Miniprotein binders against Mucin-6 (MUC6). Designs and how they scored, part 31

Target 1, 185 residues: Mucin-6 (MUC6), of Homo sapiens (Human) (q6w4x9r395to579)
Amino acid sequence: GHCSLEGGSFVTTFDARPYRFHGTCTYILLQSPQLPEDGALMAVYDKSGVSHSETSLVAVVYLSRQDKIVISQDEVVTNNGEAKWLPYKTRNITVFRQTSTHLQMATSFGLELVVQLRPIFQAYVTVGPQFRGQTRGLCGNFNGDTTDDFTTSMGIAEGTASLFVDSWRAGNCPAALERETDPCS

## First folded at step 18 (miniprotein)

Design fe9 (from i12 with I47L T70A)
Fold by ESMFold2, fold request of step 19:
Structure fe9 (fold): chain B 185 residues (1-185), chain A 98 residues (1-98)
Amino acid sequence: as target 1 above (185 residues)
Amino acid sequence: DEEEDIRKLVEDAKKELEEARRLFEEAKRLAEEGNLEEAERLLTESLYELWEAIFELRLAAYLAGDERLAEELERLAEELLKLIEEVMRLYVEIEREE
């Protein structure tokens, strides 16, 4: 399954549902029992300096009981707040530079993350087949049905991207209701 | 009206593609002339236009009730991804020369 964050504000879910949102917050991209130690993948959005998008993706975070790996626009990779040289390995995660513009986080538990650092910060999430029907977050539920990909953190299927996205905020942030939302939602 | 929504999305995508191609061609000329910083800026703008066009085509395909129309719209989005690859190749080449 593939989920992408492209063009600053565009998302395509594991079930290929496209949407757009704007917000200044950290959001849960992916939660799953398949991720060890309560792992979650999160996306950080902030005000953009470009006219094409009010807000844009600025960082991706993998958080578990063991690690807090941050990959951000400044191209510094940290784990638990400490800067790391690449390639960087833990027992089940490897982060390495794929090309001059791309970093990759490979794992032993079926999650792969590729980050394009520039010119536009983008993220590509790939999960193995064991994740089918077992994901939650902005990347959707990976059940082959796009109509319920907007399932909130409370388990309610919404028809609008705004309510869905707001439910996946991590922390106290402004709601996305005051901003442009996907016309399909 | 779903048909009107799809039509508008496709119209917007075409305008963005036209602008993206114009920016890409201008960036190529600037790079040949040695104006690398400006070329890089135009390549970035071209990429933003292409991502907007791709999103609109993907959304139009999602809204399409006709399977043949949806497949055609997805094929068009795939063609724009190939253009993004071209733009990215030049971006990387310029970045390495700096």
Scores: ipSAE 0.839, ipTM 0.925, lowest interface PAE 0.5, mean pLDDT 87
Fold by ESMFold2, fold request of step 19:
Structure fe9 (fold): chain B 185 residues (1-185), chain A 98 residues (1-98)
Amino acid sequence: as target 1 above (185 residues)
Amino acid sequence: DEEEDIRKLVEDAKKELEEARRLFEEAKRLAEEGNLEEAERLLTESLYELWEAIFELRLAAYLAGDERLAEELERLAEELLKLIEEVMRLYVEIEREE
């Protein structure tokens, strides 16, 4: 299965459902019981400063109980906050430079991530067949049915990308994208 | 109306492809003249146009109720990916020279 983050604001899910969104937050891209140690792949978006996209992908983060690997727009790769030289290897993860513009994170558990650093920061997620029907997040649920790829963190299928994307925010994001108050409360 | 939505997406993709080609040709000219910074800027802009066009074709294919139309739209998106590869080859060449 393939999921892509391209052009700053465009996403294509494992089931090939395309959508776009704008936001300044960290979002859960992929969660699955197939990822060891409660692993998750996350995407970081921020204001881009270019006319083609209001916000843009700036980093991808792999997080588990054992690892926190950040691949950022400025070519810094960190593991648990420590900058690393490439190639970088743990027991089950290897990060290496594929080309002058691309990095690859390969794993023993069926996840592959390719990141294009320049000129536009882009990410390509590939998962093995064991992930079929067992994913959640911005990349969808990988069940062959595009009608429920917008399934929220609460398990509700939504008809709009914005509600779906907002449900997958990771951590406490700045309030600029949240509704401030309910006048009736 | 999904038919009207698909038509508009394809029209927009065509306009973006035309602009991306114009930018790519101008970037090639600038690179030949040694104006590498401006060439790089135009290549990046061309890539943004191409990704937008690809998104619109992918969305049109998703909306298509006819499998032949969806396959044709996906094939067109694949053709644009080949153009992105051409643009990236020049970008990498320029980056090495800078």
Scores: ipSAE 0.810, ipTM 0.918, lowest interface PAE 0.6, mean pLDDT 85
Fold by OpenDDE base, fold request of step 19:
Structure fe9 (fold): chain B 185 residues (1-185), chain A 98 residues (1-98)
Amino acid sequence: as target 1 above (185 residues)
Amino acid sequence: DEEEDIRKLVEDAKKELEEARRLFEEAKRLAEEGNLEEAERLLTESLYELWEAIFELRLAAYLAGDERLAEELERLAEELLKLIEEVMRLYVEIEREE
């Protein structure tokens, strides 16, 4: 399964459903029992651009009982503090520079993350087939049905992206908006 | 109706593609002139336009009830991805020169 966060505010779920939103918060991108140590992948969105309503992906966070890894445009922060040198390696996770503009987080448990740092911060999530039907969050449920991708954290299917996204917020933040974006604004 | 929505999405995507191409060509000229900072800015703007267009095409494909139409729209989106690759190549080249 492939989930992408592109163009700052666009998401394509594992089931290939496209949607967009604006919100200033940290959201659960991926949760699954297949992730060890209660692992979760999160996406951090913040205000960007000229428009007050415009938000963009600014960081991704992998969090488990064993590890916390924050990848932003400027740095990689781990449990041991800011990592200025790569590769960073734990028992089952490796973060390394893939290209001049891309970082990769490789794992031994079927999760791969590629992050484009510049000029637009973007993230690409790949999960193995063992994750099928066992994922939740902004990336959807990976069951081959796009119509139920907007399932909330409470298991309710929503018709709008904003309500769906709001249900996956990891903190107290303003409500997400579903509106047109102007990349020139 | 959905047909009108799809049409509008496609039309918007085409306009954004045109703008993206304009920005890209201008960036190329600026880069050749040595104005790397402005070139980089325009490349970034071009990328945003392209991603907007790609999204609109993907959304249109998603809304399309006809599989053939959906496939065509997705194919168009893939073509825009190729342009993104070209834009990014120049971006990386500029970054190396700075």
Scores: ipSAE 0.848, ipTM 0.928, lowest interface PAE 0.5, mean pLDDT 92
Fold by ESMFold2, fold request of step 19:
Structure fe9 (fold): chain B 185 residues (1-185), chain A 98 residues (1-98)
Amino acid sequence: as target 1 above (185 residues)
Amino acid sequence: DEEEDIRKLVEDAKKELEEARRLFEEAKRLAEEGNLEEAERLLTESLYELWEAIFELRLAAYLAGDERLAEELERLAEELLKLIEEVMRLYVEIEREE
């Protein structure tokens, strides 16, 4: 299964449902019981400096009980807040430079993440077939049915991307409606 | 009406592709002249236009009720991905010269 975050604000789910959103928050991209130690992949979006997208992807985070690996647009990779030189290896995870513009996080548990650092920060998530029907988050549920890919964190299928995306916020970020009234945005 | 939505998406994608090509051609001229910083900026803008166009084609394909139309729209998106590869090749070359 493949999920992509491209062009600053575009998402294509594991079931190939495309959508766009804008927000300045950390969102749950992928949760699954197939990820060890309560693992989750998260996406961080912030205001962009370009006219083509109000907000853009600025970092991807893999979080588990043992690790908080951050790959960010400043091209610094950290684990639990400490900067790491590449290649970087833990027991189950290897992060290495794939090309001059791309990094890869490979794992022993069927998750692969490729991050394009420049010129536009983009992310490509690949999961093995054991994840089928067992994913949640912005990448959808990977069940072969695009009609319920917008399933919220409460298990409710939504018809709009904005409600779906807002349900996957990590933490107390403002909701999209509240953000629209913010004079500082 | 999904048919009208699809037509609008394709129209927008074509306009964005035209702008992306214009930006790419100008960036190539600037790179030949040695103006690498401005060339890099235009390449980035071209890529944003191409991703907008690709998204619109992918969304149009998702909305299409006809299998042939959906396949055609996906093929067009794949063609634009090849153009992204061309733009990225020049971007990488410019970074190496810097």
Scores: ipSAE 0.829, ipTM 0.925, lowest interface PAE 0.5, mean pLDDT 86
Fold by OpenDDE base, look of step 18:
Order: C-alpha cells, then sequence, then structure tokens
Structure fe9 (fold): chain B 185 residues (1-185), chain A 98 residues (1-98)
C-alpha cells in the first residue's frame, strides 16, 4: 500500500483516494497493530503562504513506546529532543539521506517512509501486504475500498474529509476545513 | 453533476499547467542570468501549481465512472509528474550552484 502527502495539502490514501484539507494540527497518519510497540505515524501541518487558509505539511513523526522520530525540513530529532546526524539507526528503524532533497526511514516491520524536504515538504508511506485491512488514520484502511477510507477514529464512515481528518487529530487544534475542489461551487 | 465537476477539474488543471510552464520558463531565464534566488522561488511556485493540477486530475479520475476516461486523466497526471521531475532537476542544479 502507498499513501502520499504531496503539494503541501494533498493526500492520496492507500486505496488511492485523493483528497485535500486545511488544518494546522498533528494528525494520525497511520496506526496499525502491525506496528510494534504501539507505533504510529503522524503528520504535522502548519500555516503556509500568505493566506491563513493555506496549510502545509511541515513534519512527520513516528512515535512508539520506544522511539520518537521527528523529521522536519531542517532536522531529524529523536527521543532526547536532539538533532541527529544521519544515518540514524535504532533496533528496527534506520533514517538516512537518500538524495540531496530526500530522506528515507526504513524499518524491519514493513513500513517505509520517503520524505522530500524541499522545496515542498512531502511524504510517501509504503506498507507491506500484512497491513491490508489493518490500518487507520489519514492514509485510510487499506482494504481496497475507497468509499470507506474516511472512517473516523470512532469507526464512523464520513462522506467528507473535514470530519474524518478532525477525528484523527492528536491534540487540541482548530477544526480542519475541506478545501473546495470546485471554484465555482 | 459528475460530468460538469470533472470538466471543471480538468479545466482548472489545464490553467494551472499553463501557469506552471510559464513560471518554469521564467525561472530558467532567471537562473541563466544568475538570479538563483528568484529562480528557486518561481520553481517552487511552479511545483505548487503542478501538484494542484495533478490532484485535480486524480480527483477527476476518481469521480469518473468511465474507466477509459479515468485512465486518460491518470495518464495526463503522469505527464505532469514528468514535468515535476524536470522542475526538480533544475531546482537541484541551482542549489548546487549556491
Amino acid sequence: as target 1 above (185 residues)
Amino acid sequence: DEEEDIRKLVEDAKKELEEARRLFEEAKRLAEEGNLEEAERLLTESLYELWEAIFELRLAAYLAGDERLAEELERLAEELLKLIEEVMRLYVEIEREE
């Protein structure tokens, strides 16, 4: 399964459903029993551009009982809050520079993350087949059905992205707004 | 209706593609002139336009009930991805010069 966060505010789920939203919070991107130590991948969005309505991905966070890895445009921060030189390696996670503009987080448990740092911060999440039907968060549920990708943290299927995205907030933040796709509407 | 929505998305994508191309060409000129900072700015703007266009095309494909139409829209999106690669190549080149 492949999930992408591109153009600052666009998301494509594991089931290939595209959507966009405006939000300035940390959201659960991927949660699954297949992630060890209660692991979760999160996406951090903040204000971008001149307009207050514009938001953009600014960081990704992998968090488990044993590890905290924050990848932002300028640095990789780990458990102790200090920036680390790359490559950074734990028991089952390695973060390294892939190209001049890309970092990669490789794992031993079927999760791969590629992050474009500049000029636009973007993230690409790949999970193995063992994750099928066992994921939740902004990347969806990876079950081959796009119609239920907007399932909230409470297990309710939503028709629009806003309530879906809001349900996956990791903290107290302003409500997300679904960005209009039709300028004439 | 669905057809109208798809049409609007495609039209918007085309406009954004045109703008992206304009920005890209201007960035090339600026880079050749040695104005690297402004070139990078324009390349970044070009990329945002392209990603918006790609999103709109992907959304249109998602909404399309006809598989042939959906495939065509996805192919168009792939072509824009190629342009993104070109823009990124220039961006990286400029960064190396700085």
Scores: ipSAE 0.855, ipTM 0.932, lowest interface PAE 0.5, mean pLDDT 93
Fold by OpenDDE base, fold request of step 19:
Structure fe9 (fold): chain B 185 residues (1-185), chain A 98 residues (1-98)
Amino acid sequence: as target 1 above (185 residues)
Amino acid sequence: DEEEDIRKLVEDAKKELEEARRLFEEAKRLAEEGNLEEAERLLTESLYELWEAIFELRLAAYLAGDERLAEELERLAEELLKLIEEVMRLYVEIEREE
């Protein structure tokens, strides 16, 4: 399964459903029992300085009981809150520079993350087949059905992206905004 | 009307593509002139336009009831991805010169 966060505010789910939202919060991007130690991948959105988008992806966070990895445009921060030199390695996670503009987080448990740092901060999430039907969050449920991708954290299917996205907030933040031009948002 | 929505999405995507191309060509000229900072800015703007166009095409494909139409729209989106690659190549080249 492939999930993409592109153009600052566009998301394509594992089931290939495209949607757009604007919000200034941290959201659960991927949660699954297949992630060890209650692991979750999160997306951080903030105000964009670009006229084309009100908000943009500014960081991704992998959080488990043992690890916290924050990838932002300028640095990789770990549990100690200290910026680390790459490559950074844990027991089952490696973060390294892929290209001049891209970082990669490789894991031993079927999760791969590629992050474009500049000029637009973007993220690409790949999960193995063992994750099918077992994912939750902004990337959807990876069950081959796009119509139920907007399932909230409470298991309710929503018709709009904003309500769906809001349900996956990791903290107290303003409500997500939809663009009227997107009938699927 | 879904059909009308699809048409509008495609039309918008075409406009954004045109703007993206304009920005890209201007960026090339500026880069050749040695104005790398402004070139990078325009490349970034071009990329945003392209991603918006790609999104609209993908959304249109998602909404399409006709499989052939959906496939065509996805192919168009893929073509725009190729343009993104070209823009990014220039961006990386500029970064290397700085």
Scores: ipSAE 0.848, ipTM 0.928, lowest interface PAE 0.5, mean pLDDT 92

Design fn23 (from fn1 with E4L R17L A75S)
Fold by OpenDDE base, fold request of step 19:
Structure fn23 (fold): chain B 185 residues (1-185), chain A 83 residues (1-83)
Amino acid sequence: as target 1 above (185 residues)
Amino acid sequence: SDILERLEREIEMLEKLLEELEERAEKLGVPEDVKKLIEEARELVERAKEALEEGDLFTAAVLLIRAWLKLRKASRLLAEEEE
């Protein structure tokens, strides 16, 4: 399964459903029993301008009971809150520079993350087949059915992205706004 | 717990960083955008502390990350102004 966060406000789920939102919160991208230690992948969005539509992805976060990894535009921060030299390795996670503009987080449990740092901060999430039907969050449920990707954190299928996205907020943040997707984007 | 202790250390670190950035901002006349970021970060830290008190370690961690990101941005903006 491949999930992408592109253009600052565009998301494509594991089931290849595209949608757009504008929010300035931290959102759960991926939760799954397949992630060890209650792990979760999250996306941090913030204002990039003055208008409500000027939002952008500013960081990707992997958080578990054992690990904290924050990949931002210029830094990788771990449990101690300090920027780390790459490659960074834990027991089952490795963060390294893939290219001059891309970082990669590789794991032993079937999660891969590629982050484009510049010119636009974008993220690409890949999960193994063992995650099928066992994912939840903004990346969807990876069950091959595009129509139920907007399942909220409470298990309710939504027809639009706004309530779906809002349900996956981590922390108390302003509500996200659904926007029409541009197929040409 | 180890997580709790870690989060508490992070709070302490962020509070120190807040103080440092506030001092730097004051010296520069406190650009509004920087001031706002610092204030937002402070609020997030406080909310994180509340979350910890409530035993919501996950929420606390998330809030602290957001706080840190705001402070880092503030720091960068200040650095640009100092040049």
Scores: ipSAE 0.761, ipTM 0.897, lowest interface PAE 0.6, mean pLDDT 92
Fold by ESMFold2, fold request of step 19:
Structure fn23 (fold): chain B 185 residues (1-185), chain A 83 residues (1-83)
Amino acid sequence: as target 1 above (185 residues)
Amino acid sequence: SDILERLEREIEMLEKLLEELEERAEKLGVPEDVKKLIEEARELVERAKEALEEGDLFTAAVLLIRAWLKLRKASRLLAEEEE
């Protein structure tokens, strides 16, 4: 299964459903029983211009009871602080430089993350077949059916991306509508 | 308690960095976009402390990560301006 975060605000789910959103928050990208220690993969978006529609991905975060890995354009941060050198390795996770412009996080539990640092910060999530039907978050539920990929954190399938995305906020961010300071056209 | 202790130490380190950047902004001035980043990071750290008091360790961790990202951006922008 493949999920991608591209072009600042575009997402394609594990079931290949594309959508776009414009928010400034941390969002749950992927949760699953297949991730150890209550792990979650998250995406951090921030404002990149003058309008609410100018937001972009600034970091991808893996967080569990045991591991913290923050990948941003400038650095990798772990439980032990900034990783001065790559590869960084724990028992189950290795972060390494794939190319001069790409980093990769490989894991023993079927999650792979490739991050393009330049020219645009983008992320590509791959999960093994054991995740099928067992994911939740912005990457969808991986059940082969795009009609319910917009399932909220409360288990409600929505028809639009905005309510779906808003339900997956982490860290007590204001709702996307609340963050819009200019609701007029 | 291991996670709680780590979060408390992260808050302490972030508060020291914030104090340094806030003092620089006051004494020397900083670009408006840098000032905004520092202010946002301060708010995030304060909210993280509130989340810790409520026992919400996950929310605190997420807020501290966001604060760190904003302060790292602020520091980079200041370094680019001087160099």
Scores: ipSAE 0.652, ipTM 0.829, lowest interface PAE 1.0, mean pLDDT 84
Fold by ESMFold2, last read:
Structure fn23 (fold): chain B 185 residues (1-185), chain A 83 residues (1-83)
Amino acid sequence: as target 1 above (185 residues)
Amino acid sequence: SDILERLEREIEMLEKLLEELEERAEKLGVPEDVKKLIEEARELVERAKEALEEGDLFTAAVLLIRAWLKLRKASRLLAEEEE
């Protein structure tokens, strides 16, 4: 299964459903019982221009009870909070420079992440077949059916990307729609 | 716990960086976008402390990551201005 985060805030799910969203928060891309120690893969988006429709990916984060790996355009930070020289290895995870423009995080549990640092910061998530039907988050549920890929954190299938995306916020961020309303209108 | 101690050390590190950047902003002034980044990072660190006190280690970790990213951006913008 392949999930991608590409420029212009485009996402393509494990079931190949494309969508676009705008928001400035941390979002859960992937949760699964296949990830050890309650692992989650997350994406951080921030404002990249002057309007609400100009947001971009600024970091990809893998976080579990055992590991913290933050990949941004300039550096990789791990459990002790300091930048690491690559390659970085744990027993289950290796992060290394694949090319001058790409980093790879390889794992023993079937998750692979490739991050393009330049010219645009993008991420490509690959999961093995053991994840089929067992994923949740912005990358969808990997069940072979695009009609329910917009399933919220409450288990409700939505027809719009914005409600779906807002349900996967981490860190108690406010909803993007609330910030866009004009109380004077 | 082990993760709790790591989060406490991370908070301490971020607070030291915040204090340095806030002092620079107060004494020397900084661009408006840098000032906003510092303020947003302070808010995120304070919310992370609250989450930690409530035992929500996951939320605390997420908030600290966001704070760190904002402070790194602020520091980079300040370094670019001095070049």
Scores: ipSAE 0.623, ipTM 0.823, lowest interface PAE 1.2, mean pLDDT 83
Fold by OpenDDE base, last read:
Structure fn23 (fold): chain B 185 residues (1-185), chain A 83 residues (1-83)
Amino acid sequence: as target 1 above (185 residues)
Amino acid sequence: SDILERLEREIEMLEKLLEELEERAEKLGVPEDVKKLIEEARELVERAKEALEEGDLFTAAVLLIRAWLKLRKASRLLAEEEE
């Protein structure tokens, strides 16, 4: 399954359902029993301009009982502070520079993350087949059915993205706004 | 308890960073955008403390990360103004 966060406000789920929102919160992208130690992948959005429609992805975070990895545009921060040297390695996770503009987080448990640093901060999440039907969050449930991707944290299927996205907020943040997906984006 | 101690250390670190950035901002006349970021970060830290008191370690961790990101942005903006 491939999930993408692009253009500052666009998301494509593991089941290839595209949608758009504007929010300035931390959101759960991926939660799954397949992630060890209650791990979760999250996206941090913030305001990038003066209007409510000017939002952007500013960081991707992996957080578990044992690991904290924050990938932002200019730095990677872990449990031990800012990583000065790449690759950074833990028991099950490796963070390294893939290209001049891309970082990658590789894991032993079937999660891969590629982050484009420039010119636009974007993220691409890949999960293995073992995650099928066992994921939840903004990236959807990876069951091959796009119609139920907007399942809230409470297990309710929504018809629009706004309530779906808001249900996956981590922390108390402003509500997100749903926008139509631009097919040309 | 190990996680709790780590989060408490992070709070201490962020509070020190807040103080540092507030001092730097004051020297520059407290640019409005920087001031706002610092204020937002401080609020997030306080909310994280509350989350810890309630035993919600996950929420606390998330809030501290957001606070850190705002302070890092504030620091960058201040550095640009100082040049």
Scores: ipSAE 0.753, ipTM 0.894, lowest interface PAE 0.6, mean pLDDT 92
Fold by ESMFold2, look of step 18:
Structure fn23 (fold): chain B 185 residues (1-185), chain A 83 residues (1-83)
Amino acid sequence: as target 1 above (185 residues)
Amino acid sequence: SDILERLEREIEMLEKLLEELEERAEKLGVPEDVKKLIEEARELVERAKEALEEGDLFTAAVLLIRAWLKLRKASRLLAEEEE
């Protein structure tokens, strides 16, 4: 299964459903019982221009009870908060420079992440077949049916990306449609 | 738990970094966007502490990651201003 975050605002799910959204939050891309220690793959989006509707991907995060790996355009940071030289290895996870512009995170549990650092920060998530029907988040449920890929964190299938995306916010962020502290509102 | 202890240590480390960056930024007279990054990171750390007090370890961890990203950006920009 393949899920992608491209162009700063575009997502394609494991079932190949494309959508676009704008928001300034951390979002759950993928949760699954196949990820050890309650692992989650997450994406961090932030403002990328002068307009409130212009946001883009700024980091991809793998977080579990055991591991924290934060990949941003300029650095990789782990559990102790220090930037790390690559390659970085644990028992289950290896992060290495695939090319001058791409990093790869390979794991023993069937998750693989490729991050393009330049010219645009993009991410490509690959999961093995054991994940079929066992995923939740912005990458969808991987059940072979695009009609229910917009399933919210409460299990409700939505017809639009905005409600679906807002349900997967992490870290108590305001919804994309909620008022912000903005002089124009 | 081990996770709780790690988050508490990370908060302590981030608070020390915030204090350093806030003092440096005031002394140097930095651009508004650098000051805003530091202020936003402070707010995220305070919200992470509140989440820990409520027992929400996952939310605390997520907030600290966002705070750290803002602090790293602020640190880079401050280093550029020092010259």
Scores: ipSAE 0.662, ipTM 0.836, lowest interface PAE 1.1, mean pLDDT 83
Fold by OpenDDE base, last read:
Structure fn23 (fold): chain B 185 residues (1-185), chain A 83 residues (1-83)
Amino acid sequence: as target 1 above (185 residues)
Amino acid sequence: SDILERLEREIEMLEKLLEELEERAEKLGVPEDVKKLIEEARELVERAKEALEEGDLFTAAVLLIRAWLKLRKASRLLAEEEE
């Protein structure tokens, strides 16, 4: 399954469901029993301009009981709060420079993350077959059905993205706004 | 727990950073955009502290990350103004 966060406000789920939102919170992208130590992949959005529609992805975070990895445009920060030289390696996670503009987080448990740093900060999430039907968050449930991708954290399927996205907020933040989808997302 | 201790250290670090940035901002007349970021970050840190008191380590961690990102942005903006 491939999930993408592009263009500052566009998301495509593992099931290839595209949608758009504007938010300035931290959102759960991926939770799954397949992630060790209660791991979760999250996206941090913030204002990139003055208007409400000027929002962008500013960081991708992997957080578990044992690990904290924050990938931002300028640096990678781990448990000690310091920027790390790449490659960074833990017991089951490796972060390294893939290209001049891309970073990659590889794991031993079937999660892969590619982050485009320039010109736009974007993220691409890949999960293995073992994750089928066992994912939750903004990236959807990876069951091959796009119609139920907007399942909230409470297990309710929504017809629009706004309530769906809001349900996956981590921490109290302003509500997100749904916008029209872009076919290029 | 190890996690709790780590988060507490992060809070201390962020609080010190907040003070430093507030001082720098004040010297420059407290640009509105920087002021807002610092205020937001401080609020996030306080919320994180509350989360810790409630035993919600995950929420605390998330809030601290957001606070850190805001402070980093504030720092960059201040650096630009100081040039």
Scores: ipSAE 0.760, ipTM 0.898, lowest interface PAE 0.6, mean pLDDT 92
Fold by OpenDDE base, fold request of step 19:
Structure fn23 (fold): chain B 185 residues (1-185), chain A 83 residues (1-83)
Amino acid sequence: as target 1 above (185 residues)
Amino acid sequence: SDILERLEREIEMLEKLLEELEERAEKLGVPEDVKKLIEEARELVERAKEALEEGDLFTAAVLLIRAWLKLRKASRLLAEEEE
């Protein structure tokens, strides 16, 4: 399954359902029993301008009981709160520079993350087949059915992205705003 | 727990950073955009403390990360103004 966060406000789920939202919160991208130590992948969005429609992805975070990895445009921060030199390695996670503009987080448990740093901060999430039907969050449920991708944290299927996205907020933040996805984007 | 102690240390570090950035901002006349970021970060830290008191370590961790990102942005903006 491949999930993408592009263009500052566009998301494509593991089941290839595209949608758009504007929010300035931290959102759960991926939770799964396949992630060790109650791990979760999250996206941090913030204001990029003065209007409500000017939002952008500013960081991707992997957080578990044992690991904290924050990938921002300029820094990679881990458990000690300091920027680390790359490659960074734990027992089952490796973060390294893939290209001059791309970072990659590789894991031993079937999660891969590629982050484009320039010119736009974007992220690409890949999960193995063992994750099928066992994922939840903004990246969807990876069950081959696009119609139920907007399942909230409470297990309710929504017809629009707004309530779906809001249900996956981590912390108390303003509500997100759904926008129509440009099919040409 | 080890996690709790780590989060408490992070809070202390962020509070020190807040003070440093506030002092730098004051010397420069407190740019509005920087001031706002610092204020937002402080609020997030306080909310993280509340989460810890409630035993919600996950929420606390998330809030502290967001606070850190705002402070880093504030620091960059201040550095630009100091040039």
Scores: ipSAE 0.760, ipTM 0.896, lowest interface PAE 0.6, mean pLDDT 92

